# Ledger of designs, part 19: VHH binders against Actin patches distal protein 1 (APD1)

Target 1, 316 residues: Actin patches distal protein 1 (APD1), of Saccharomyces cerevisiae (p38281)
Amino acid sequence: MAFLNIFKQKRGDEASQLSAKGREEISQSIKICKSDDAANEHSCSGDCKTEIEEGEQAFAKLKIEHETPLLNSSKTPKIHFVVPTSQIDWQHDACLEDPKSVQYKISQWCDKNSAKFSNVGTGKTLNCAVSSLPKDIMDIDVMRGTKNNVLILPYFIWLNDLRSDDVEATLDGLVPDLLDENISREKLLETRPNVAVARERAFVFICSHTTRDKRCGITAPYLKKVFDSKLQEHGLYRDNSDYRAEGVKIAFVNHVGGHKFAANVQIYLRNPNTLIWLGRVTPTIVPSIVEHLIVPEEPTLPFPEKVRCIKKYQSW
Below, E stands for the ipSAE of ESMFold2; O stands for the ipSAE of OpenDDE; V2 stands for 0.75 times the mean of E and O plus 0.25 times the DockQ between their complexes.

## First folded at step 5 (VHH; framework vhh_8cml_1)

Design i4 (from c8b with S105D; at its last look DockQ between E and O 0.58; V2 from the best seeds 0.00; counts 0 for: pae E 11.5 > 2)
Fold by OpenDDE, look of step 5:
Order: C-alpha cells, then structure tokens, then sequence
Structure i4 (fold): chain B 316 residues (1-316), chain A 126 residues (1-126)
C-alpha cells in the first residue's frame, strides 16, 4: 500500500509578495483586507463558479509574467478621458486611428497640455482611452466619430455631445476648472449645460485590446462575465439600457500598458473617489474584489500585491 | 518590415557632444512615442529619454536631465538625441525604441516598447 505522498508542490508564489513599504503606501489610500478575509469570501452562485473555472482554464494557457513587482508599474491619471465606441477591440493605434475623431483630438490635446498641468492637481497623466461603453448609433456624427459623449474620470462626469472641432476650446476651459480644488462639482454643472454627473457607483475597465496583445483579448471577456455575475447578485449590474443610479459599469478599454501583467483592471470608485489599478487579475479573485472593494460603503482592498497603482482623489 | 536604425555614435572626450539619430521605417512613425535607452557593459538596459508622438512632451532620466535633448522629425521618420557634457559613465550602446500609447505605463521599462533598433556605440573616454 504505497503511500503516494502527494507532494503539494507549493508553487513559489513568494516572488509576488508586496513589501511592507508597499503595503504602507497602499494603506494611505485605502484600507487593506485582512489576509484571512480575502481568501474565504469566494462565494459565488453556481453559475459564477462555472464561469470562474472556465476562465481559469483559459488563463492557464497564457504566459503571464509573475516576477516583476507591480506596485508603481503604471502611472496614476490626473484626468482619464474615456470615449465610447461600442467596440471590444480596436486598431493597433486605437485613439490615433482617425484624425477627425473626438478621441484623436482629445489625445492630441492631452499630449500638448501634459507639461502645462504637470504640477496641477492630483495624479500624473492626461489620458484618453476608447471603450466598449455604448455610443449613440442613431447619431450620424457619432458614427462618423466627429461627435461623442466623453466620460471624465475620476470626476465622474459626462461631457455630452462633444464635437471634434470643439475639443480644444472646450477642454481649455473645462480642465483648469476640474483641476481647481476651489471649484465644486455643483458649480461646474451649473456653468456648463453639456456636463452631467455620472451616476454610477463605480467604473471597472478591463483591457481587451486583442490587436495589441491576445492575452488581454482572451482574459477580458472571462473577467467581465464573473464581474457581471457577481454584480447581479448585489443588484449593481447595469446593462446599456439600464439607467438606474448607483450601479457599476464594466467596460472594455484599449491598451493601458503592461500586457505582460494581464489581466489589467482599472477600478474607479466614486466614494471614496479612488482609482485602483490591478494587474494579474484572475477570475478567482474577482468575487473578492466585488465583495470587499465595490459593494461595501467602506471599501477594503483584497490582494494588495496585485496593485499597479492606486490614488485617492478629492471627493465631490 | 519594421526597422529602426541608429547612427551618430562614436568616441568622444569627456565634456564633448554627440548627436544620435534613429531612422524609422515599416510602421506609422507619427503614431508612436520614441525613446532612447542605453546599456553599459555588464549592466541592464536603462531609460534615457522619451518623446511623445507629436513631440509636445518629453521626459528624461535623472542622469540625462539637463544634458540630453530628445527631438523628432515626423516628416523624416527620425528621432534624435543631442547629448552634451558627456561623461565616462555615459559610455554604452544606445538603442532607439518605439512605443505606442506610452502615457499609461512605466515607460522606463524596456518591456513596454514595441520596436527596437540594433543600437549604436557611444564611448566617452579621455
């Protein structure tokens, strides 16, 4: 009766350990979960379990880099412009594909003005991204790319009906106001009729840019399924036709850098106003992210070792 | 075929100057940020300078700051690195690299760049 000593090869997960200093840095922005709490609350419905299993199988076939520390491997945005495209993949150069498009003009503006605002406000970068958020397919100018609504994070506002030709003039006025801590959101809304509040509790962006890297293309749909499933359990799921407030939008975005750290997930919490950018996200940990970070009024961060960057902004 | 070809390297005395050029072909040059890296013998490749696709934004390593200037000519598909006040520690192979959408990630990391040149040798010695 040969006792097959199943040597549980402790997969050397040692390399991904967040340093004490890193933990302290993260804790300044958000409370970190206790280790025991993060591991145990993987409870999802039967359907969710199946989705996780399928996802994990797909993830197991991918080459993901596990040696490089994640913390501060990405830049925190000062402003993140998110342009709806209703797409889940894009050309290699995404925002720069069409010079007449709103996203092109915004990208150009960001590049031109990055130095100007380098020392103003919270965060480091001015960025434009395209997303799977729905665009108005009934508007010919939107379909042509010359007009669009733009989500502005971390400010949780929509800039509505922005035309490509007006991007420069509009942002020249709007961005200074956004970055001015003395200007309230209420005042901003009052003075700008084309600006509206984003009523979502949170935005979750998953890099899905397959044309740039297949790892993102493969991982993103699996993560979205688990997110959606878990959010449905809490009544926080919103489809494109559900306009109820206090929901969570899960959307795909173009390349955010660090494909080798797939999957990349950017989580914007409205309250507290915080960005949590995660790398090496797997289906298994998504339920914990939802339960601890998104659902509670007082969020706590599971798996701090997966943080690429984190920033708490001013609350509105 | 994507190509990045560096030129302008050579031997220079301490305090001297060099201008490196990198000619790009085989991709939409104007859509990419361009960077310079260097690698000394026995050392890892390190970031030197970056310029955005439009040329409106630049960044430098601490060692390069104040001495080096990165520029580009999109009409010529070329990026340049003007190096002044060169020091012996600046010795190494200098590489040109292209990066799409550089603004999100740590562009100090070579792994984020899409295309690389073969490099040009810069030697600073008395």
Amino acid sequence: as target 1 above (316 residues)
Amino acid sequence: EVQLVESGGGLVQPGGSLRLSCAASGFTFSSYAMGWFRQAPGQEREFVALISWSGDSTDYSDSAKGRFTISRDNAKNTVYLQMNSLKPEDTGVYFCAADLEYYWDDYFNPAEYDYWGQGTQVTVSS
Scores: ipSAE 0.071, ipTM 0.576, lowest interface PAE 2.8, mean pLDDT 89
Fold by ESMFold2, look of step 5:
Structure i4 (fold): chain B 316 residues (1-316), chain A 126 residues (1-126)
Amino acid sequence: as target 1 above (316 residues)
Amino acid sequence: EVQLVESGGGLVQPGGSLRLSCAASGFTFSSYAMGWFRQAPGQEREFVALISWSGDSTDYSDSAKGRFTISRDNAKNTVYLQMNSLKPEDTGVYFCAADLEYYWDDYFNPAEYDYWGQGTQVTVSS
């Protein structure tokens, strides 16, 4: 009772930080849950209750900042490149580990081209991240880091068999086409045989980068277990061996910034095409996030006070 | 030992100009994005400007856009802030900060920066 009472008190204080203008800003991208529906935390089956309780104990010992309003504490990407590594932790500078790697070349390209695209497309930034998504272990160039498949969000496409030496030329051509409203998805796919549609209806990325910040490494596994359990209840969970379409992929990602607002969770919904980036996510609220935001065809947002940024992208 | 040493602050009249410098040592300067922050008495540190590790990309706070210019010289391990058309509300201590550049999307947040200078005072008074 004392634990739950403390949680309710802190959440109540955070909720008051979101102004009426901030709430209206969020509502332009997504419908906000009625408060009594969001407060009804959907229970888990099996060991999920235990995972929530253990996770909340671990969270309670962390120094997580609760006073700063979260809205607009991050910038929405124009394009978010997500590179598979099959890892859950990385060197401090994860994308720069190996100058020959695909992710290094993408990071370099993003830095070089940020100003060039500042006034084009929806969103603010060009981002490169590494993730726990799987590598093709049977390909020697992939194992050496000089070739990979790259997930490109919010476009829900894979750029397959990208060699690090080809990154600059490939992105110089691809990115302008992605940002061009006059080029349809159909046209882009027919001219680019290495581009394929992602099978997932949503991706959920949880910051796990322990080497960069211990709060991410401590929190991420607890969150993933609760997400996985709730998604399994709905038949939407997809592990790395499950190729069924229209599921949800949960993956770990390197440091996304704002580690004092741990845990950070980035949610990409394909339709409506929307990024919801949440901070201060705890295991207790994960069931409500899954039930209201991820599972329904018409998503609603619980906990709008936890939004760092949100963007509804045009369909493509 | 990592050091960031700011210089170029001082007292200036409204409409005047100052050029701040930040000399860096003890880390691989060319791998870090560099930022300038300012702090007025009794307030939190506020983002002013950022420059990417290569120097190809910059960003500014709304109050700095059009008046301030950030630049860097990787050969000299130095970042600069040219401040023109100064106003009394620009008064404060200006800090140089360094962060690994893969955190481009969170550069406005002081908590994300690895290294900080001691600051240089800028006072704009008529």
Scores: ipSAE 0.000, ipTM 0.289, lowest interface PAE 11.5, mean pLDDT 84
ESMFold2 (binder alone), look of step 5: mean pLDDT 84; pTM 0.857

Design i5 (from c8b with L100E E101F; at its last look DockQ between E and O 0.01; V2 from the best seeds 0.00; counts 0 for: pae O 11.3 > 2, placed apart)
Fold by ESMFold2, look of step 5:
Structure i5 (fold): chain B 316 residues (1-316), chain A 126 residues (1-126)
Amino acid sequence: as target 1 above (316 residues)
Amino acid sequence: EVQLVESGGGLVQPGGSLRLSCAASGFTFSSYAMGWFRQAPGQEREFVALISWSGDSTDYSDSAKGRFTISRDNAKNTVYLQMNSLKPEDTGVYFCAADEFYYWSDYFNPAEYDYWGQGTQVTVSS
């Protein structure tokens, strides 16, 4: 009984941290759930219910910062490159460990080119991350890290067979085209045979980078179990071997900042093309996130107080 | 253990110059963005300048633009702040801070930095 009261007290305090101005800011990008709808978490049965209970017990042992308002505690990307590694943890400097790797070259490119695009497109930053998305372990150059496929968000495209030696030349051409209003997706795909559509309706990235912060490593697996279970109930779950279109891919990602606000979850929706980055996500609220934000074609946002940043991108 | 040690502060007249240094140890310096903050008594820490991990990108507060220059030497694990045309309003304790993945953080906000130096006093007075 005391345990339940503590949860309600903390959630109520956190909700009051979001000002009316902050709610208005969020509403420019997405419709916020009506309070009665959002206040009730949606449940799942069987193993999902047990996964929530186990996850909440593990979360209760963690020291997670709850006093700082979350809105605008992170920047929105203009472009987010996500590199598959088939790993759920990395060295502290995940993208920078191997100077010959695709992710190192992309990170270097992003740093060198950040100012060049400051006044074009939607969003603020050029970002590179690594992820648990699968890599082709049968390709020796992929295993050596010098070749990979790269997911490019918010554009929902794959840049396939990218070699690390080709990163600079490839991105020098591709990124301006992505940011050019006059180049349609169809034209870009026609002129760039190594670019393909990512057919998922959404990607969900959960920070799992244990080497950087144990809170991320402890929380991420519990969240993924609940996301997977709930998405399976809707027929939207896609594991590494499932290539059916219009599903949702859940993956782990390296630490992206704000480890004290664990768990961090970045959600990219294809249509409407929107990034929602949530902090302090717990297993209990995952069913509501899935049901309101991810499953409907007209998404609504539960728990706006958990938004670290949000951006609705211009269609192309 | 990560350590950031500032030096180069002191007393200077308005219009003068100082060069602050911050020596880093205990982490891979070349993979971190580095920032300078300042704090006057009774005020919160205020962003002054940032430099990216490679040194290719910099940013400054409105009050620092045109007067201060941040730089880094990754071979020496050191970040610098050249402060010219100093004003009494620049008086405060100057802190060096380290921020991994500055692309994601609101680097104007001191709460986003994990590693901090002890600070060096800068006093601009006649």
Scores: ipSAE 0.038, ipTM 0.514, lowest interface PAE 7.0, mean pLDDT 85
Fold by OpenDDE, look of step 5:
Structure i5 (fold): chain B 316 residues (1-316), chain A 126 residues (1-126)
Amino acid sequence: as target 1 above (316 residues)
Amino acid sequence: EVQLVESGGGLVQPGGSLRLSCAASGFTFSSYAMGWFRQAPGQEREFVALISWSGDSTDYSDSAKGRFTISRDNAKNTVYLQMNSLKPEDTGVYFCAADEFYYWSDYFNPAEYDYWGQGTQVTVSS
């Protein structure tokens, strides 16, 4: 009878760090879970529990900063270009590794045009990231980096077969259209044959950039395992060969900033069109994130104290 | 133990004013939105007013709008309802309620509130 009492893990001191004002700010973008609801739905299958335990053991060995408030510690993107690399780690300057690559050209474009679009649309930054999303290994130009598909968030579209030499011309035309609220998604798709809708329900990006910070490299795989397990329970898991719609993609990304707040997790929900960027994510809370934020048609946010930034975008 | 204690109710003439207070204890007051509800005899409990955690946001029922003002003092763990231009139809038991206020759109629903006071009687009569 005695053994069940142990894991009342003292929902420790972190909940105390989010101010009432911060909570109110977050609530403008998404519904927040009641405290009791967030704690109770940790129900993982047996395998999931084991994964959580293993992860927590690994996490316990890491030094994570807990004093700095997380809210508004990151900037919301206006556009987030995500380039598939099939990799889980990268050189220190991941997007700048190869000057001939699509990600290099996109990064340059973002830098060059950030000021131009600073007051246009929703969000603050133009960013390019590399990810563990699968690249076409059968295409020699993709393998050379001179061609690739590019995921564009929060718009949930793919730009297909983009060549490095065409990046500037393509984005000069596409980005203004994306940022124009008068242009519908349908119109965008109609006028651009190389643009397709991303059919995923959500994208979850976990920073895994080990070369930049070992904490990210260590934490990311454990979180992914728990995410994957929980998503499988709900039929939302998608491997690289599963093209069914309304799934969730869990991918690794390069450095996103704030390694001291590892693990960093970026969650893009398609409906409502919302970015939730979380810091100090641990394996224990991942099931709740899936159950409350990802699975329901009406998402609610558990652990608002872990929010670095949040933004609701226009739905289309 | 969580407690919400209302005060300030009483008998007032039409056109008069009352100020209700609700003192909270046993929970983190600054983390909760606070609301006022009322219940007339034989009627259902109805929403009157709501104030957010910080006090920056407020809302009122149509009947209360322009006449009632909700405010709060987080340092004193107290929420207030200033009622002006009172009418006989305002007669009822007024309840203080606490909500984590995790969503702004359904705050008129009593089911959303976590804690309730015992109420204070307000009677508007000539």
Scores: ipSAE 0.000, ipTM 0.325, lowest interface PAE 11.3, mean pLDDT 89
ESMFold2 (binder alone), look of step 5: mean pLDDT 84; pTM 0.854

Design i6 (from c8b with D59Y; at its last look DockQ between E and O 0.42; V2 from the best seeds 0.00; counts 0 for: pae E 7.0 > 2)
Fold by OpenDDE, look of step 5:
Structure i6 (fold): chain B 316 residues (1-316), chain A 126 residues (1-126)
Amino acid sequence: as target 1 above (316 residues)
Amino acid sequence: EVQLVESGGGLVQPGGSLRLSCAASGFTFSSYAMGWFRQAPGQEREFVALISWSGDSTYYSDSAKGRFTISRDNAKNTVYLQMNSLKPEDTGVYFCAADLEYYWSDYFNPAEYDYWGQGTQVTVSS
């Protein structure tokens, strides 16, 4: 009984930080849960409850900033390149660790071309991230970093077997096509044999960059456990060897900014094509996120006060 | 003690140029992204430009793009802001700031920066 009361108190304080205007802004991108619905459906299996409890204990020991408003504290990406590394932590500047790597080249390309595409498409930034998504460990070039598959969000496509030396030429052609609303996904796939559809229902990225901030390193595994557990209940969990469609991938990512708002969670929904970037995510709210935002065909957003940024993109 | 000391501000006519400098001390300069912010009277502090720790990445506000150039010299622990084609709207106090945890998504947010200078006044007036 005492543990439930502690969770209620923390909810009340954070809800007060989202203005009516902020709620309206969010509602333009996604339907917000009714207050009563967000509180009641914490129905985790016994194992899930234990995981939440353990996580909350760990979280309670961390200093998380609670005063700064979260809404619009981050920018929405125009294109988010996510590179698999099979790692859960990285050097301080994760994408720039190896100049010969695909992620390095992509990062450089993004920097160089950000201005060029500033007024094209939906979103604000061109960015590259590294993730715990699995890389092909049987490919020596992948292991060397000079070749890799790249997930491209919010387009939910894979760019396969991209080589570092070809990044510039490839992206010079691909990115304009992606940003052209007149080019369909089908046409894109037809004209580019190295492009494939990501069949996942959603991608969830949790910042785990321990080298940058211990709070992320500590919080990320606990959140992932709860996500995985809840997704398993719904048959949406996918491990690295499960290639079934319509699952949800939970992955760790490098620094996404705002460690003080740990934990940071980026949720890409395929349908509707929407990014929801959350801060100050705790284990307790993860089941609600899954039940309301990820599982339903018509998603609703619980805990809108935790939104750092949100963007609905064109479906394709 | 951490110090950021801005210099190079002053009065300039519209269309003129200024070069701001910020000298850093008391921390590992090469590990930090460096940014410039400005604050006009009665306005909120706004992002102007940022340069990554290595100098390989730069970001600019829309107002600064094409006119301002941020650069750094890690050997001198100094970050620079070359401002060209100055406009009256560019008038304000310019602040240097350091960010250890800079990221592309939030570099515009002053709350993310760890250290701040005292600022230097830039006035663009005919």
Scores: ipSAE 0.091, ipTM 0.587, lowest interface PAE 2.9, mean pLDDT 89
Fold by ESMFold2, look of step 5:
Structure i6 (fold): chain B 316 residues (1-316), chain A 126 residues (1-126)
Amino acid sequence: as target 1 above (316 residues)
Amino acid sequence: EVQLVESGGGLVQPGGSLRLSCAASGFTFSSYAMGWFRQAPGQEREFVALISWSGDSTYYSDSAKGRFTISRDNAKNTVYLQMNSLKPEDTGVYFCAADLEYYWSDYFNPAEYDYWGQGTQVTVSS
């Protein structure tokens, strides 16, 4: 019966996979919406409605594994470095392909230093990702990958003009300061002129890494269109050239693990400072995600069964 | 085609040593964290050890810590598990596994690993 049980697990109701204990764990970080079945009550018109319909048609042709429970299928980062590449797809080993690159040096630093910080701060891991966020294509060192700006979450800061040869020394100093409860944001910014505040209220990262898995490449653009349209309704949409404060930036990110749980969406809220990582996201549920998680001052979670991991970070 | 092939298992007396090897092919080995799991009859696979892609970080289960050493040779696409001071409780089938996203995953959880070997038997008895 093992083969038959595997097929039955794939056909299981996702909502039933979340136990009462799991729901309680999520509630420690965020209030769950009073009615989870209200998830489809939100919609939009015009391009957004069409984008949802087209996205659902494309998504329906994909084989998504539904047998594995999502909660705790990933770990929350202590620090998530996000490196702009202006790309939406990468080589299989996106951060590791060029040993001279900023992202390689950051990944190497994270690997070497993970144990050092295991009992400090909130979150579990040190991570590096690459993203569709824009880079300065007019700078030769940026184009060669040896210089970049780096977004650092959940701290909502940019580390600007970082050279790959300076990564180790810079992070050896910066990361302990970020994790030190006695160092305020104001003090850190005062003493580090290459560090600036990210002005967005939220970042939404959608896994688009087609080279790793075609499902991510097919689903990600449809999800972004629906997010963009819904955020435009609220005046919160920010494209790559729009730096107005308090908006939301949607970007593509390389493989985050668990491609079988496509589509993967990582949502960082600045205030309250929270990561919500969702799996098996479809275009239909995007409007409710925007309306309940991103727009309100007091966010609520409409789809607790889709949480891979969640963390409310300490204010710094 | 991805393959992980374990070797080095066998029958050993308590207190003895074994060195397991896992040869990898069909993927970019140097980009993956590599782990060892074991499975006793009638039980689920349990975590034994993990080594990061660079080799700079290692992690062990409580039962393995102090007795087992994981290592890797990226030039040979091979991961090793040196097992010392073996006990009857260490008996089981030992599997190697590869995990690209160990930074994001709970590396104790076998469901998070991308590739698996077929296993090698380790038996510790008097």
Scores: ipSAE 0.044, ipTM 0.529, lowest interface PAE 7.0, mean pLDDT 84
ESMFold2 (binder alone), look of step 5: mean pLDDT 85; pTM 0.867

